# Ledger of designs, part 18: VH-VL binders against Large ribosomal subunit protein eL31 (rpl31e)

Target 1, 104 residues: Large ribosomal subunit protein eL31 (rpl31e), of Aeropyrum pernix (q9yd25)
Amino acid sequence: MPSEGTWVYVVNLRRVYWGRRTRRAIRAVRMVREFVRRHTKADEVVIDNELNNYIWSRSREKPPARVKIIVSIREEEPEEGGERIRKAVVRLAGRKLRPGRYKG
Below, E stands for the ipSAE of ESMFold2; O stands for the ipSAE of OpenDDE; V2 stands for 0.75 times the mean of E and O plus 0.25 times the DockQ between their complexes.

## First folded at step 6 (VH-VL)

Design c35 (from C2 with heavy chain N32D E107F, light chain S95Y; framework fv_ciduvectamig_arm2; at its last look DockQ between E and O 0.77; V2 from the best seeds 0.00; counts 0 for: pae E 5.1 > 2)
Fold by ESMFold2, look of step 7:
Structure c35 (fold): chain C 104 residues (1-104), chain A 124 residues (1-124), chain B 110 residues (1-110)
Amino acid sequence: as target 1 above (104 residues)
Amino acid sequence: QVQLQQSGPRLVRPSQTLSLTCAISGDSVSSDSAAWSWIRQSPSRGLEWLGRTYYRSDWYNDYAVSVKSRITVNPDTSRNQFTLQLNSVTPEDTALYYCARHDYDSFGYYFDYWGQGTLVTVSS
Amino acid sequence: QSALTQPASVSGSPGQSITISCTGTSSDVGGWNYVSWYQQHPDKAPKVLLYEVSNRPSGVSSRFSGSKSGNTASLTISGLQAEDQADYHCSSYTYDSTYVFGGGTKLTVL
């Protein structure tokens, strides 16, 4: 399992255009969340407001076909008796960043 | 080399609107990898983040809850500046006001460049 | 609470180590890994010392280190020097996509 760290990914969202127009942005956000869960095995995924705003920026029917994201992973251990939680914090990446592993 | 240049000191009467300007060199206010914030400092409250403006396919703002009802932060792309407008000021708004940049191409949520500060006094 | 809690002041002698705490909530310090620390000398704007809890920007002395446990982050300054006398501020990003700062800590080097 991946340890803590920071990664940059590009997520393909084109499949949201295959469904109902009025649900495309909602599905796009869901696809990002599922992408992050699959690639990082996070138990919890927090999506930053800037990323959400970007996906909704044109309209609910016209989300971007691709989105570049920064994912920061932290494992949190409850002080008393709980299982470790992998939390992913997801934000919009700047255009200059290349996909890959970065310092965390 | 990014530099942020602020307006000089301000004296404002209670209930008026405070307007401040921050001029940017070495970067663009419309950079889609940056965000532009206003932060103020007073002896009683320390540093307080007020709000930001940023461009991500469109312009957006985020504001601190404490000032959300009376703050506006606007870009000015033609002058490469951004402004703070704070309505209905009271003496509690007396502070040293900073503008600052957050670079989203870095991996921190921190302010890497700051203006020199503008002292604002609200007094009748 | 919308602001982070720091001690008002701390002191230490040259060569000693000191630690400054910064306590928030599960929606800021505890929820995000985006805690930063700033040093501020008189009449100067703050300068970043640490970001993402413990990372140093290029040019910051290795005497500055950071950690976090639960809702509390800590800045440790080892080998205190006279120029470390300054105000120190912590900050965190929040789940509401805002930033919050601590009240600041005045460090006196005795």
Scores: ipSAE 0.197, ipTM 0.732, lowest interface PAE 5.1, mean pLDDT 84
Fold by ESMFold2-Fast, scan of step 6:
Structure c35 (fold): chain C 104 residues (1-104), chain A 124 residues (1-124), chain B 110 residues (1-110)
Amino acid sequence: as target 1 above (104 residues)
Amino acid sequence: QVQLQQSGPRLVRPSQTLSLTCAISGDSVSSDSAAWSWIRQSPSRGLEWLGRTYYRSDWYNDYAVSVKSRITVNPDTSRNQFTLQLNSVTPEDTALYYCARHDYDSFGYYFDYWGQGTLVTVSS
Amino acid sequence: QSALTQPASVSGSPGQSITISCTGTSSDVGGWNYVSWYQQHPDKAPKVLLYEVSNRPSGVSSRFSGSKSGNTASLTISGLQAEDQADYHCSSYTYDSTYVFGGGTKLTVL
């Protein structure tokens, strides 16, 4: 599990297309959020609007679907103290990026 | 080589609509990794991002809360350009207006190309 | 009304180093690694100087470096030159999928 850093992942959204067209986008966004939570152990996942809107558009397109994402992980102190929380922020990855730790 | 060229009126009366155009060369306004923004600069407020338009199989817009009720950013694929429309202007909208691009293919969200800027004065 | 806090001015002599700070919140500078710095000469559009906190575009001198700690990003200019005299603006992406800017810092090379 990463402590902090940036990673590139590919999320397979094909399962979303086996069901009804209604709510495909909602299911796809949930799949991305769940994928990030499981792989990063994040307490909170923030999804960028361009990623969210890409998924909404793709959910109306013909399968198969996958999405390449960049996930940045941060550990944050609560304002009033307490335990650190792990946050993941997620956005669309560029076409040239390979899965794994971002080497920038 | 991407170039952004701005045009539009430089003087607008209070309560009127401010309208500017940004013409794009070297890229497509419908490029699926690019987003096209309007940013303004004033002595009192500094640089302010106003909004963007982008194509991700459908057209989408995001707007700053401060202008959301008055702003429209629209693409025109046939002319390869996008426009700013800001309604009900006041003297506080007097600023130097820029169009700019970000492109997520470069990993970061930053403005890599800017238009030349248009000074718009709102005065009666 | 600038969302990010920068000093209004900074000055240095040729050959010196200066640092400009940019302070935001956990939902912008602290939340994303998408802090950028722009250099602006009089009567010109801003030009990207650094992106993703510390990355330099092709053609930007290695004298310019960036870092971030918590909610504060910093631009350091080493070996100051007369042509560095300009306004410097920081920017960050936000959890709301918007951009915010600092108030700008005027650098005077004495």
Scores: ipSAE 0.709, ipTM 0.892, lowest interface PAE 1.1, mean pLDDT 87
Fold by OpenDDE, look of step 7:
Structure c35 (fold): chain C 104 residues (1-104), chain A 124 residues (1-124), chain B 110 residues (1-110)
Amino acid sequence: as target 1 above (104 residues)
Amino acid sequence: QVQLQQSGPRLVRPSQTLSLTCAISGDSVSSDSAAWSWIRQSPSRGLEWLGRTYYRSDWYNDYAVSVKSRITVNPDTSRNQFTLQLNSVTPEDTALYYCARHDYDSFGYYFDYWGQGTLVTVSS
Amino acid sequence: QSALTQPASVSGSPGQSITISCTGTSSDVGGWNYVSWYQQHPDKAPKVLLYEVSNRPSGVSSRFSGSKSGNTASLTISGLQAEDQADYHCSSYTYDSTYVFGGGTKLTVL
């Protein structure tokens, strides 16, 4: 379970092509979300608009087979009596970034 | 290495269209890791982000709500530049306009390179 | 689209430490950690000092540091020098996929 910080992952989205063509892109976004949840144990996962656009850029039937993402994890302090919330923000990673952990 | 060079008229009449160009060197307007923005600055409004254009297997634009109905940011891949068009200008659009880049290869949601700025005055 | 809130001006003597605050809402500073700080000298374009609250780009002095608490981000300048006299701007990426800026803070070195 990663602590707070920044990670770069490559998510394989090929599985979405096994399903209905009209829902591939939306399933791809879901797959990214679930991937991040599993790896970060985040309570909330936010997909940046750029990443969403990229997944949908070709068509709803042709999402990318792979996507490199930047995941930023932070924990928000609870209000009185509340629980800490772990939040992950997911962005599209540039080509020069390598998978792995980066400084927070 | 990256340089942004701005050009365009410095005087625009009310109700006309403000047009500026930002020429890019050292990077590509269609870079998979960059986004290209226009920002303006005035004494009354401070810095104000206006909009951006970027290419991620397709072209996308984001615009500030304040100018969304009047603004167009267009890339020009043939000249490796991007432009700003702001329609129906008023004196309130008088400002120092900057083009700027943010690069995602550097985890960038910040502007690392800026143009030299262009003072555009809206006056009759 | 509202701007982030900064003090209009701050001042300090050489060698001192000063802090500039930047307050937003949960939709910007409070929601994301995409807060950046810029230094702007007269007749020059802004220069980035910090990104994502506290990260320094290459070439930026370690005298500049950043933090965030709730909806308020802070820029701290330690060991204040004469050349630090400038305008400082905070910025934040928002949930609306836009950018917002603060009103700017004029720093005077006494």
Scores: ipSAE 0.635, ipTM 0.901, lowest interface PAE 1.2, mean pLDDT 92
ESMFold2 (binder alone), look of step 7: mean pLDDT 90; pTM 0.924

Design e05 (from E7 with heavy chain S102T Y103S Y104G; framework fv_ebronucimab)
Fold by ESMFold2-Fast, scan of step 6:
Structure e05 (fold): chain C 104 residues (1-104), chain A 122 residues (1-122), chain B 111 residues (1-111)
Amino acid sequence: as target 1 above (104 residues)
Amino acid sequence: EVQLVESGGGLVQPGRSLRLSCAASGFTFDDYAMHWVRQAPGKGLEWVSGISWDSGSIYYADSVQGRFTISRDNGKNSLYLQMNSLRAEDTALYFCARVEDTSGFSDYFDYWGQGTMVTVSS
Amino acid sequence: QSELTQPRSVSGSPGQSVTISCTGTSSNIGAGYDVHWYQQHPGKAPKLLISGNSNRPSGVPDRFSGSKSGNTASLTISGLQAEDEADYYCQSYDSSLSGYVFGTGTDVTVL
């Protein structure tokens, strides 16, 4: 995958309903983080507060069954002269975006 | 044609409340996030609050958190801002604005209303 | 709220070029969020001038151009004209605030 770019994914969160009711939202957030890490090979995954709040917005027991996310990959050095890391910033995607590479 | 028309501004004393309205027309209102942006006389733009198309996500600037409440009525194509515990520093022209967001990383204000003036003074 | 840093003012003569910088941080421009530019004439609402770092909306002259590198975005006005005299604001999204941040604003004077 290129070192930088933007991609739209649809993450299926349906599997969160197979666990304890009171932990579904926490598990959904973890599933999004894990999905992004696996698919982008990012060293750091930052989940935007809007996306986090969207998952929690219904209740702890009923997160959405799927979520459309947009992931921006950037290669950054954490401090001057430090090793570069691959960072993924994850946001709630716009309603009309289609899955795949986003060109702008 | 897209139009946003604000109303409800006026002169109000510190500690009081005021409710602003924004009437939208010319587009499918519930497809868009809507926002309030203010500008104090002779000063720059400051984002105040935003609400997603479904009211599922609501955000506030730290300066207004706990005092202002944003809401929308998609059936009436209307956006609202309930302003409580008003302070002198809330004096500003308040704009209703629509956000276009095609990517989740490129949120911009594509249409703005004319603004409604709120003056908080004793 | 945190603001994006712009010069207070820039000036030029008709026909010249001026450039306005907009500097952010790692939570906004540095995080990969796009920069947008607005033009505001006295007594009027802001108008979208550049979206997505470099895109011109319909009706905006090609004299206006935008670019972005690292933590800084720039707006360039070439062939400066009297009607370009206005305030200019950059804007991005800040992930630490879960909200939008505007630049401090730049007053463009046409000499």
Scores: ipSAE 0.006, ipTM 0.627, lowest interface PAE 12.3, mean pLDDT 84

Design e06 (from E7 with heavy chain S102Y Y103G Y104S; framework fv_ebronucimab)
Fold by ESMFold2-Fast, scan of step 6:
Structure e06 (fold): chain C 104 residues (1-104), chain A 122 residues (1-122), chain B 111 residues (1-111)
Amino acid sequence: as target 1 above (104 residues)
Amino acid sequence: EVQLVESGGGLVQPGRSLRLSCAASGFTFDDYAMHWVRQAPGKGLEWVSGISWDSGSIYYADSVQGRFTISRDNGKNSLYLQMNSLRAEDTALYFCARVEDYGSFSDYFDYWGQGTMVTVSS
Amino acid sequence: QSELTQPRSVSGSPGQSVTISCTGTSSNIGAGYDVHWYQQHPGKAPKLLISGNSNRPSGVPDRFSGSKSGNTASLTISGLQAEDEADYYCQSYDSSLSGYVFGTGTDVTVL
């Protein structure tokens, strides 16, 4: 399980072709969400607007075969008390970033 | 109305080949992944193979891998299953089915054809 | 190939409720994939009864309901009627097989 921090992952979106064509962007976004949830054990996954727009624009012609994402993981306390939750914020990573733990 | 009509089933000897067809109507065929599901007499449902809307993703059950080939012709609204090296255990009613999805977690068969019977016997 | 375990049969009287379980593994239901249910009358094709664990397609009576918890999904038929005599199959996706898996099937008898 990754600690709090920033990580770069490459997500394979090839399986997006398995579902319905007109829903492929929705499917691709959910594949990214599933990947982050499973790999980071996050309780909440937030997809950045730039990443969402990237997937939707590419999916209109053909889905991206892979997407490189940068994930920031933080533990937060709910506003009305309760157990700490693990939150992942997912953004589109630049082509130059290498997969793994990212310090910058 | 969505309709799927299978054809091409029949009695064949072990080791022979057979080609099944499925004619689709009532929807935009090239928007949907299509699948073959079979049911042996008195037995349950078994997923056989699936093909994406553009033929870019094709998968087979282990039991048929290397022997069956799924294909589609979007211009003819048709799905096919080429069955080679047939075995007695391939005897089943073969259904053509359409997959609808709600993202990556919810793939279901929303429409089914009536099936075409394949009997492999000597 | 069936990977999901269902009871072979369930029986009830008209007006009663019956519940059919569908138990999977960590690679399918346990991995978070939704469970769908199909009804098959003798000599007929399967018909979608419940999608996405609990959603009813248009035309399916509200006496059919679905739920899912952990590795197990359930289909409940309340107010059982004679026309409910049929085979019922659950279905999910299996990440280890990269394909769809069906349940072993349950015969519902209305006595």
Scores: ipSAE 0.024, ipTM 0.692, lowest interface PAE 6.3, mean pLDDT 85

Design e13 (framework fv_ebronucimab)
Fold by ESMFold2-Fast, scan of step 6:
Structure e13 (fold): chain C 104 residues (1-104), chain A 121 residues (1-121), chain B 111 residues (1-111)
Amino acid sequence: as target 1 above (104 residues)
Amino acid sequence: EVQLVESGGGLVQPGRSLRLSCAASGFTFDDYAMHWVRQAPGKGLEWVSGISWDSGSIYYADSVQGRFTISRDNGKNSLYLQMNSLRAEDTALYFCARVEDSYFSDYFDYWGQGTMVTVSS
Amino acid sequence: QSELTQPRSVSGSPGQSVTISCTGTSSNIGAGYDVHWYQQHPGKAPKLLISGNSNRPSGVPDRFSGSKSGNTASLTISGLQAEDEADYYCQSYDSSLSGYVFGTGTDVTVL
């Protein structure tokens, strides 16, 4: 499980084509969310608007076969003195970013 | 209601070919991925092959790769399995099944009754 | 071939609880893929019983429950009834095979 910080992943979306045709884009978004949740053990996963738009812009029936994402992992305090939660914010990564920890 | 009806099974000799069909009704066939799953007599379930709604993604179990070909005809709401170079180990009840997605994972939500393929001399 | 390990059989008396384990590897259950469960009565096609580790389809009694921890999933049948006598199969996805894998199957006997 990665520590706090920023990480780059490549998510294979090919299995999304095995679901409903009209649900391809929503399935792809679900796959990204589930990938991040399972891989980082985040309590909350937020999909950035530009990443969501990228997946939907391809078409409802034919989302991209893979997507490169950048994930920022943070510990947050939902209320004073409460249990800290692990939050992941997921956004579209640039084509040239390499998988692994991103330092800047 | 969703219905899947298999046909084409029978007794066939080793090395021969057989073609299975699955007729689908009660849903929009070309919105779903379709699969073949088999079960040898007294044995468990084994996934054989799957095909996406548009035939753009096709996968096979290692045990049948190069011998079986899955295909579909969306205009006829039909799924097919062409089985070549049959072996005694291919003897099984062959099920047609539909896949539904639930948060990244796929599961088989509807199954046909199966068609029996017996490969023996 | 089936890749997920289940006990060959489990048995219980009416009203008791039985649990069926399903153990995978790092390429399937251990990789985080969901586990689904199917019930098969003699001479019939399998029927979806549990999807996504713990979700019950409409019409499945609440005495059937599923869970998953690490590389092992479990199906629990509480208040065992005569009609629960059947074969039960788990299923997941295997990344090394790029395909689906079923469990070896468990015969549930109510006696």
Scores: ipSAE 0.007, ipTM 0.648, lowest interface PAE 10.3, mean pLDDT 84

Design e14 (framework fv_ebronucimab)
Fold by ESMFold2-Fast, scan of step 6:
Structure e14 (fold): chain C 104 residues (1-104), chain A 121 residues (1-121), chain B 111 residues (1-111)
Amino acid sequence: as target 1 above (104 residues)
Amino acid sequence: EVQLVESGGGLVQPGRSLRLSCAASGFTFDDYAMHWVRQAPGKGLEWVSGISWDSGSIYYADSVQGRFTISRDNGKNSLYLQMNSLRAEDTALYFCARVEDYGFSDYFDYWGQGTMVTVSS
Amino acid sequence: QSELTQPRSVSGSPGQSVTISCTGTSSNIGAGYDVHWYQQHPGKAPKLLISGNSNRPSGVPDRFSGSKSGNTASLTISGLQAEDEADYYCQSYDSSLSGYVFGTGTDVTVL
């Protein structure tokens, strides 16, 4: 579970090809969001447009269907006070980046 | 009833430009990728270009890359093809078409009647 | 760009069966992408005839059937009728082009 920093993950999207076959890009984005939420315990997950568009264009590729993402995590103080919240920003990773922790 | 209606074709000299339009009705336009497919007189079908629902992904056939620009206006249910630097080999009937996307199964389920582009001196 | 290979023409008599082949490469049919078939009568837009290798849309008679094996798909028209005289095109997705590829087209004549 990362506290703050940048991580590279590979999300397996093979299940998108075996489910209902319409709107795969939207389903894939939901899978990425849920993966990040569970893996990082983020309270807020923001997926950028480049990643969304990549998933759309790759919806026709044969398995192994997966996407490599960069997740940047920050703990922020809520405006009205209380405990810190975890915010994750999710972007498309380059092909040669390896899964793991990167400096932020 | 799903309808796609193309317009903007005509006779044009080599090196000039034309803009094609496609008016869509009968479905939620911004749920679908839209494409242009052409057919030269007496010849077969050739995919030209496609654009995703949000304009975030755009692809072109090598034969038109750098000369044609596909765009859409979801508020007007319209698809466009800006054709620059036209060549005689671009002479064709241009179809607007909708793609149904199922993973390994991308097919053109609805087609317009086409608009004729003739590039000649 | 590359096209899927079809015979230029096939012909048959009424009631006969004809088969049209569609051969691709490792970047399209060989990569597992489905093959779809379109029927085009003279002066008309193409009409979807078979989707996903073998599925018939509503209104398409069961005498039209499709199959796929390896790099090749086939469309079979049984009980050939005069109104089947048309051009037929296969189509798939090509991963190397990030776009769609159509077959060279086959003219079906009913003699």
Scores: ipSAE 0.009, ipTM 0.576, lowest interface PAE 11.3, mean pLDDT 82

Design e15 (framework fv_ebronucimab)
Fold by ESMFold2-Fast, scan of step 6:
Structure e15 (fold): chain C 104 residues (1-104), chain A 121 residues (1-121), chain B 111 residues (1-111)
Amino acid sequence: as target 1 above (104 residues)
Amino acid sequence: EVQLVESGGGLVQPGRSLRLSCAASGFTFDDYAMHWVRQAPGKGLEWVSGISWDSGSIYYADSVQGRFTISRDNGKNSLYLQMNSLRAEDTALYFCARVEDSYFGDYFDYWGQGTMVTVSS
Amino acid sequence: QSELTQPRSVSGSPGQSVTISCTGTSSNIGAGYDVHWYQQHPGKAPKLLISGNSNRPSGVPDRFSGSKSGNTASLTISGLQAEDEADYYCQSYDSSLSGYVFGTGTDVTVL
């Protein structure tokens, strides 16, 4: 399980093409969300609008076969109060970023 | 009721070609990805090839890449496998199969009876 | 081209329980992909037995159960019956192959 910080992952979305046409974009977004949840143990996963739009812009054609994401992990107090939670914010990563811990 | 019926198998000499067909009925064919899975006599299952609902995504196992071509005709509810440059190692029962969505990894929910391909001199 | 590893055979007496393991790698089961199980009687097509690690399709008896931990999935058959004599295959998705992998298969003998 990664500590707080920023990490780059590549998510394979190829199998989203193998199922029902009507669920491709929803399935791709769910695959990214669950990938992040499993790899980071995050309580909340927030998908950035740019990443969401990137996946959905091809919902009628075919979603991307792979997507490189950048994940920022923090421990935060909820806005409504309560116990600290582990939050992951997921964004679309640039082509040049290598998988692993983001070093700047 | 979902049905998948394969045809086109037979005895063929090494280096030759054969074309398999799969006729689908009982579901909206163009909503599903379709696959070919084979089983050599007395051996296990091996995924061969798959094709998306729109033919936009096609994949092959390394063992058949460059020799086999998967295709579909949604207007005829049919799946095909063109097998070129056949080898003795391609001898198997070939199943047509439909996949159903899973949250992480699809499963084969319906299978045809299979069509036997024997590659021998 | 890789396969998931299963024992070649498992045997038991009627009424006993048997467990079949299915071991993968970091590109399939270890990557978090679901494991599905199929039952194949001699001369028949495979039939879906367990989907999504532990879900039973309609018509599959509750004596069949599935689980997954780390790189390994397991199929357990409790109250073993003669009609359970068959080959059993696990299956997952492999991200390095962008395709599906099946287990090596396990022959279950009841006697």
Scores: ipSAE 0.007, ipTM 0.673, lowest interface PAE 8.9, mean pLDDT 85

Design e16 (framework fv_ebronucimab)
Fold by ESMFold2-Fast, scan of step 6:
Structure e16 (fold): chain C 104 residues (1-104), chain A 121 residues (1-121), chain B 111 residues (1-111)
Amino acid sequence: as target 1 above (104 residues)
Amino acid sequence: EVQLVESGGGLVQPGRSLRLSCAASGFTFDDYAMHWVRQAPGKGLEWVSGISWDSGSIYYADSVQGRFTISRDNGKNSLYLQMNSLRAEDTALYFCARVEDEYFSDYFDYWGQGTMVTVSS
Amino acid sequence: QSELTQPRSVSGSPGQSVTISCTGTSSNIGAGYDVHWYQQHPGKAPKLLISGNSNRPSGVPDRFSGSKSGNTASLTISGLQAEDEADYYCQSYDSSLSGYVFGTGTDVTVL
């Protein structure tokens, strides 16, 4: 379970092909969201627009077999009060980044 | 109505080959991943193999890897299972099944009646 | 064969409730993958009974319910009827196998 910070992951999207052809884009986005939720234990997962657009654009032809993502993890206090929530913001990573903790 | 009809089962000697077919109707066949699931007499269900809508993604259970080949023909709404190097342990009723995806949940919503494969000398 | 553990059999009288457990591992149910349930009458193909842990398909009586906690899922049949005599199978996805896994199956007997 990673601490707060920035982490690089490679998500295997091959399972998207087990879903329906007409739902391939939404299934791919869901797979990224669930991967992040499971690996970071985040209460809220936010998919960046660039990453979302990349998946949807690729899925018009074929969903990508994998995607490299940068995940920024923070614990935030909700505006309505209550207990602290763990939030993950997910962005598209460049091909040169190696999986693991991002150090700049 | 959705229908899946298997055929091609029968009695076959160990080491030989058999080809199963599944005829699908009542839905857009090329929108769905299709699977083979088997059940040995008096035993439980075992997932055998699956194939994506475009045949671009294919997976096998370890027990059949290298011996069975799944394929489909979307123009004929048909699914196939080529079974080579058959063993007594492959004796089972073979079901053709469709996987539905609702909220990233993979469940088998429709099944055929099954075709019996008996491997015996 | 099957990867998820179920009791071999459960029994009850008409009108009673029975519960069938389905226990997985960290690579399937414990990893958060959904559990689905199927009913199989003798000589028939399996029929979807519960999808996505607790969702009941159209046409399935509301006396069938499902739940999941940790690495265990449960199917509960309330108001047991004679027609409920059947085999019941759970099913999930296993990331270590990159494939689907079924439970060992449970025979429900109405006495």
Scores: ipSAE 0.413, ipTM 0.823, lowest interface PAE 2.4, mean pLDDT 89

